VHH binders against p49116. Designs and how they scored, part 7

Target 1, 238 residues: p49116
Amino acid sequence: EGPLLSDTHVTFKLTMPSPMPEYLNVHYICESASRLLFLSMHWARSIPAFQALGQDCNTSLVRACWNELFTLGLAQCAQVMSLSTILAAIVNHLQNSIQEDKLSGDRIKQVMEHIWKLQEFCNSMAKLDIDGYEYAYLKAIVLFSPDHPGLTSTSQIEKFQEKAQMELQDYVQKTYSEDTYRLARILVRLPALRLMSSNITEELFFTGLIGNVSIDSIIPYILKMETAEYNGQITGAS
Short names: E, the ipSAE of ESMFold2; O, the ipSAE of OpenDDE; V2, 0.75 times the mean of E and O plus 0.25 times the DockQ between their complexes.

## First folded at step 29 (VHH; framework vhh_ozoralizumab_d1; also named t31)

Design t29 (at its last read DockQ between E and O 0.57; V2 from the best seeds 0.00; counts 0 for: pae E 2.1 > 2)
Fold by ESMFold2, look of step 29:
Formats: sequence, structure tokens, C-alpha cells
Structure t29 (fold): chain B 238 residues (1-238), chain A 126 residues (1-126)
Amino acid sequence: as target 1 above (238 residues)
Amino acid sequence: EVQLVESGGGLVQPGGSLRLSCAASGFTFRSYAMSWVRQAPGKGLEWVSAISGSGGHTKYPDSVKGRFTISRDNAKNTLYLQMNSLRPEDTAVYYCARGDSPYLMYFSRYSGFDHRGQGTLVTVSS
């Protein structure tokens, strides 16, 4: 009972590593991406409906949708993280990898197409001027997706997704009452998230520093991380 | 000023045990992941253990897993390494290191740090 999300779930504050280097490097990119990843997992963990599904279901849901949730986070935080600058630095690195024969031409083509799709998604979200409430509900719709293979409790997950959809509808109707088609325009952007490849996201944002990485293998540990530990680098400052 | 002071090193026979300590000051200890790194003679730094700020997550490379145990006491600002079943290849200077990211710590192969102490020598011989 009660709303799926409260005002506490609208706040999505990403803080960037300090100081920002003159030339972006793999350490800065990986730390920035890790902050967004952990913020997204903490956000999901804080939702009472998510907590009600139990630890095994929580891990399975996040493993299934982490890349979609991360991609929504990239769109929401694109300005504060200077995402366009980060992607440009990654493209320059990829061009150097061609010169050094470290990646196949086929792989580089796949990665460049993925970067283009990511940029188009983020641009479309910016053009719609999606606000923090709308992002929160979109993330909830993505999180409570019942159609991923291997999930348990799919009936309850579908109920929570329907609740997120209804709360988004109520918010949009109340806040944007003169824009009849806003909800539909927002919702038609969601299918693009399923086109985003989790292994390419890992390559773009994590592999340069960490080496071969599997985000789904660390998700249980991220979900167990204490909130005070997550916020410890930023507590004690404004 | 960040200070990390290691102690507890010494000479021990193969199969023996040692417990290393690291006194930390000049920063909010509980907010940082901590690690132990070592440097054997003529070699570079090698990561041997790490622990999250709360102490709830620990990691070890396969070479020491099951033999070494990292722990921390956040009330005393102290990091520990219990070293059991020591081997000659464990001979090194052991450094206490402050992790540079509480997030990157969770990746199994990440061992980055921004400060380390002066080290304590562990010699496993005879």
C-alpha cells in the first residue's frame, strides 16, 4: 500500500571525482561510471516494493536491467558528468586501438554504432526535457520489468510496473496538464534501452582501467554495501 | 596529513604466522577502503588483500586466499593482516595502503591506492 515512489526517490545526485583532469583518462571515466552504477543500485535498493521482493529476486532483477538503468542514469546526468566529453575521449581511445591493432574492425564498428545509439537516446531525452520525477518513474518501469527470462514472482513484478506507470501518468497529467501527448512521447523512448549492450557498456566505461569485467558478478556485493560506506566520500561537505 | 604506520613484521619460519598492524591518522578512516600491498626484493608492488570501509567486503588474490585474513577496527583506526601458513615467497616489505575509491574496491582485480606507509619487513626463511 501507498505510492510506489516517494519524493525521496526523486533525488538523484551524482558527484564527480575531484579534481577534474585537463585530459580525461580511464581512471576518471571508470570512477565516474562506477559512481553512477552504485548510485543507481542504491536508488533501486531504497524502493520499498523492491525490498519486498527479497534478496534473490532483487539480484535477479538488477542483473537483468542494470544496463538499462545505467543508460537512463547517463541520460539524466549527462550534463553534470560531461558525457559528450567522456564519449569523445573514448572514441579517441578506440581510434588509437585501431592503430595499435588491439581491436578487430568488426568490434570497433559495433562499439561505434552503440555510441551513436547512446548519443541519440540521450539527445532525445534532453529534447523532451525529462524531469527528475519522470526519470524516477521511468527507472522504476525498467526495474520492474516482468519479461526478463529466469525471474521469479513475475506477477508481483508486473503489478509494481503497472503501479509505476500509473504514478507516472498521474504526475504527467498533473504537472503537464496542457501537454496531452507528453506521456506517450516519453514512453516510446523506452524500447531503445533494450538495444543497449551490457558488454559494450562494460568495454566503454570499465575495461580500460579494470580489465575484463562482469558487472552482473559484482551486483550482489553492491546491493549489500552499507549506505554510509557509499556516501562516506561525500559526507562532511556540502 | 595522512599517516599510515605499519608494524608487526619480523623473521619467521615457513609455516609460521605473523599479524601485521597499521595505525591510520589524518583522515576519516571508516570512509576508505584499505589494502595491504607487498614488494618482494627486486620486484614491483603486488596487491595481497583489501577491505571495504565498513569491513563488510574483503578480497584476496588466489596466492594468499585461505592463509591471510584482513580486518579493521574503525574505533581504533587500525588495519590488520593475519598471515598464516607463511611461505618463503611471502617474504616482502608489506605496506598499508588507502584505497582511492570505495566503488572500484568492489571489482575483484582493482587495487588502486593514493597513500601508503613506509612498510614493515616480513622475512620467511630457514
Scores: ipSAE 0.597, ipTM 0.817, lowest interface PAE 1.6, mean pLDDT 88
Fold by OpenDDE, last read:
Structure t29 (fold): chain B 238 residues (1-238), chain A 126 residues (1-126)
Amino acid sequence: as target 1 above (238 residues)
Amino acid sequence: EVQLVESGGGLVQPGGSLRLSCAASGFTFRSYAMSWVRQAPGKGLEWVSAISGSGGHTKYPDSVKGRFTISRDNAKNTLYLQMNSLRPEDTAVYYCARGDSPYLMYFSRYSGFDHRGQGTLVTVSS
């Protein structure tokens, strides 16, 4: 059967658009976020167990958890992304929208709280010094969550989640043997992901460009995307 | 250097059809989304169609939807635009354009490109 994840699944390298402008406009933010989103989805796609679920199940699964995966990705790539700067820019853009009366007071509050939650989550993960292996397993646990409505093959998904959890446990025990409660400290962070709204995340990072489509609607295309059709541009290879 | 060379333009009667081609070179063609844009006399640049690197996703504005079809042959580094039911308002210089993002092309409000060809003139007239 073999392990759920291999060392190849630990690599999670985000390449940011270059050069970084002095002013982070909507385009830069959206591009950066999109790269992370796609990277996250392609990471999921690279897992044999994920592939074994079939295309329909895969799509449904990713639709259910893309926000959580994305958020974990934000945390993992926070430094590379200059996430604090991006979030500050987003807030500034929101201020403009507020001045234009495009958002209700309640919505403004919701959005600001969401930004706070994102920042807090990422900070908490940074404080825990989560390594690449741990992130990989956490993503797998989130990905293979059987408790989303409408999923098929839930038994198999559950098995994969358990396997991810077990492998994480083994890794933590082996790598951080002196920290007996590290696993628990890591896992208790996962509920925070469920408190975050996918639609607000979508609005924050993809507004202005996404238009009348949704992340949900493009997920099938992301999952079918060939590596060759984006790798050259990411690596700067023309 | 990036080169995009359009061909296939010409004079056609209303209701007629035309197929444009774009030969791409100087970059890994399949790694880029591609687009067609056009500029009518006295008007600004208008996005006409886009296609993902693999060709798995296409999008059109309402102005050409159902009439135009974008396609690509990555083995030949060629982009195509099949234009059917042409109208006088379709008269323009048509440009082949390289998308500047393989990601944002999936978004409905995005039509960015970083390179375009010299264009080919399409004239629809009686």
Scores: ipSAE 0.838, ipTM 0.914, lowest interface PAE 0.5, mean pLDDT 94
ESMFold2 (binder alone), look of step 29: mean pLDDT 82; pTM 0.845
OpenDDE, look of step 29: ipSAE 0.710; ipTM 0.861
ESMFold2, last read: ipSAE 0.263, 0.396, 0.509; ipTM 0.696, 0.742, 0.788
ESMFold2 (binder alone), last read: mean pLDDT 82, 82, 82; pTM 0.844, 0.842, 0.842
OpenDDE, last read: ipSAE 0.800, 0.805; ipTM 0.895, 0.902

## First folded at step 30 (VHH; framework vhh_ozoralizumab_d1)

Design t30 (at its last look DockQ between E and O 0.02; V2 from the best seeds 0.00; counts 0 for: pae E 15.1 > 2, placed apart)
Fold by ESMFold2, look of step 30:
Structure t30 (fold): chain B 238 residues (1-238), chain A 126 residues (1-126)
Amino acid sequence: as target 1 above (238 residues)
Amino acid sequence: EVQLVESGGGLVQPGGSLRLSCAASGFTFRSYAMSWVRQAPGKGLEWVSAISGSGGHTKYPDSVKGRFTISRDNAKNTLYLQMNSLRPEDTAVYYCARGDSPYLMYFNRYSGFDHRGQGTLVTVSS
């Protein structure tokens, strides 16, 4: 049976397009976001428990939770990707779109609120100093959510989620033995992920890459990619 | 009107050095990444070097890495290429090219460009 995750599933190395340009543009932002998305999908696909659920169930799970996994990835990689600088460039782009009358007032409010919620979430995770093991288990808890409508094997998904929760608890108790409430503090951050809109995430990070097609519609094709193609998308190599 | 004017080419012996210059006008120079591309006789264009709008970041293919140095002076709207340890294979017309944005390393690919100059000929031979 063994542990839900191995050391290979804890490693989460994002390689950024280098160097960071003086003036960020949609090409750099989309490339950075694409690398993170493919890294997150590669991570999920590599988990034996995920593989055991079967292709239809896997597609349904990832469609339901890709934005939460992506958001956890943003928080985990915020320093490496200079996320605050990327978000500032997006805000500047939105301000230019206002000057050209391209966005409605309601839409602008929604997008700005999303950016502020994302910044707040990333700051809260940084304050807790969430480590790589903790992120891996949090991502597993989010991935193996049995509550999504239309799922098959819901009982098995629930058992995998409980296993992720148990292993996270064991890790935190051993590693942070004098911080009695650390697990509770970590877990109460998860509901904030439900506030993140996949539509707005697509507009912030993916508008230049995929046009009008939603990411959840492309997920079956992403999950079927050959591993070599995945690695090319993660690193930006051809 | 965007204008790019290269100079500094000439005949040099193998192992020698040259410094190319490119005078830019008609656009806000510091807002664009710049590159050098070259075309050897009978060949297509080959990317040689690129530099970000600020000058803080540079990129080279393996064929010239360690021998060529790109730089820019944004106060004088001028791009430079210092070429050392020249080889006969470096013989080409060298073009100054403006990128389509101030940024480099888009998708780990060549720097793209939307304008280039008329070129300056570099010949490396005994």
Scores: ipSAE 0.000, ipTM 0.113, lowest interface PAE 15.1, mean pLDDT 81
Fold by OpenDDE, look of step 30:
Structure t30 (fold): chain B 238 residues (1-238), chain A 126 residues (1-126)
Amino acid sequence: as target 1 above (238 residues)
Amino acid sequence: EVQLVESGGGLVQPGGSLRLSCAASGFTFRSYAMSWVRQAPGKGLEWVSAISGSGGHTKYPDSVKGRFTISRDNAKNTLYLQMNSLRPEDTAVYYCARGDSPYLMYFNRYSGFDHRGQGTLVTVSS
């Protein structure tokens, strides 16, 4: 069978809301995050191997790894989305909650540590100068993880993950032949993704929108929607 | 100029049905997600339903799920809300709203709107 990923899967272009407000409000943050989330899910959906697993398995995979995919997306789109500014704004918004004693000391610590981990991860990826191909393969490796509980077709998922790893290896060897240990350096970043709480990520980026609805619950809808349905609105057609 | 004009409101008994309409003009209707929102007396604005530009996807809060159906006719630039099994707590002014984001329709608490109509009153009472 052909390669797991094609050049079409390398493109990962996030369009930010326009215009940028003077003050990054909750709506802007949530909108930006939502666009990234949808882009990430639609990227996964565009992979033939992903489609071959069937709707139930696809949904389960995305539910298991959406936080990791989202985080990789943050790292990849950090410059375009001015991630540091967004994170600073989130912290500022959290300060209001802190002042109102809505959060326990332990919770504040957890949230701040999570923000720190996100920033450090993105900085580390920037330092490694990860390119679009490498990001695509890393996302595929994360997506096709067979070690999540409750998955069906784990053997097939494992095969796809192996294929992603092999293609990444071949790409790195070909593109960065002078850097013998580059593959190892980029792969060792993946464990950091598993240390990040999906709940905290959801609270930070989607506060005010989720309510009693979880990202988990809307994933099936995201995977079923067509991008053409909202292209006109995104382009500002009025 | 963007215009949204609601109609179809009125008095109905509990368990009854109503169909609301919203006539849209002044913009490319099919390019925008649309929503219905309502405001009950003494309460804040509540999101009731959303539909994508093409009409292919809809979303409802639990409060109205299974009873309300949102739809649209893009050829007529019209948004609809079929309301069945109406309850007294459904009494409110209902507004047609244009979404400023196609993404936020999937979330229940804060849906983004950049335009809203004048509203139509729905009263559910015996």
Scores: ipSAE 0.302, ipTM 0.657, lowest interface PAE 1.6, mean pLDDT 89
ESMFold2 (binder alone), look of step 30: mean pLDDT 82; pTM 0.846

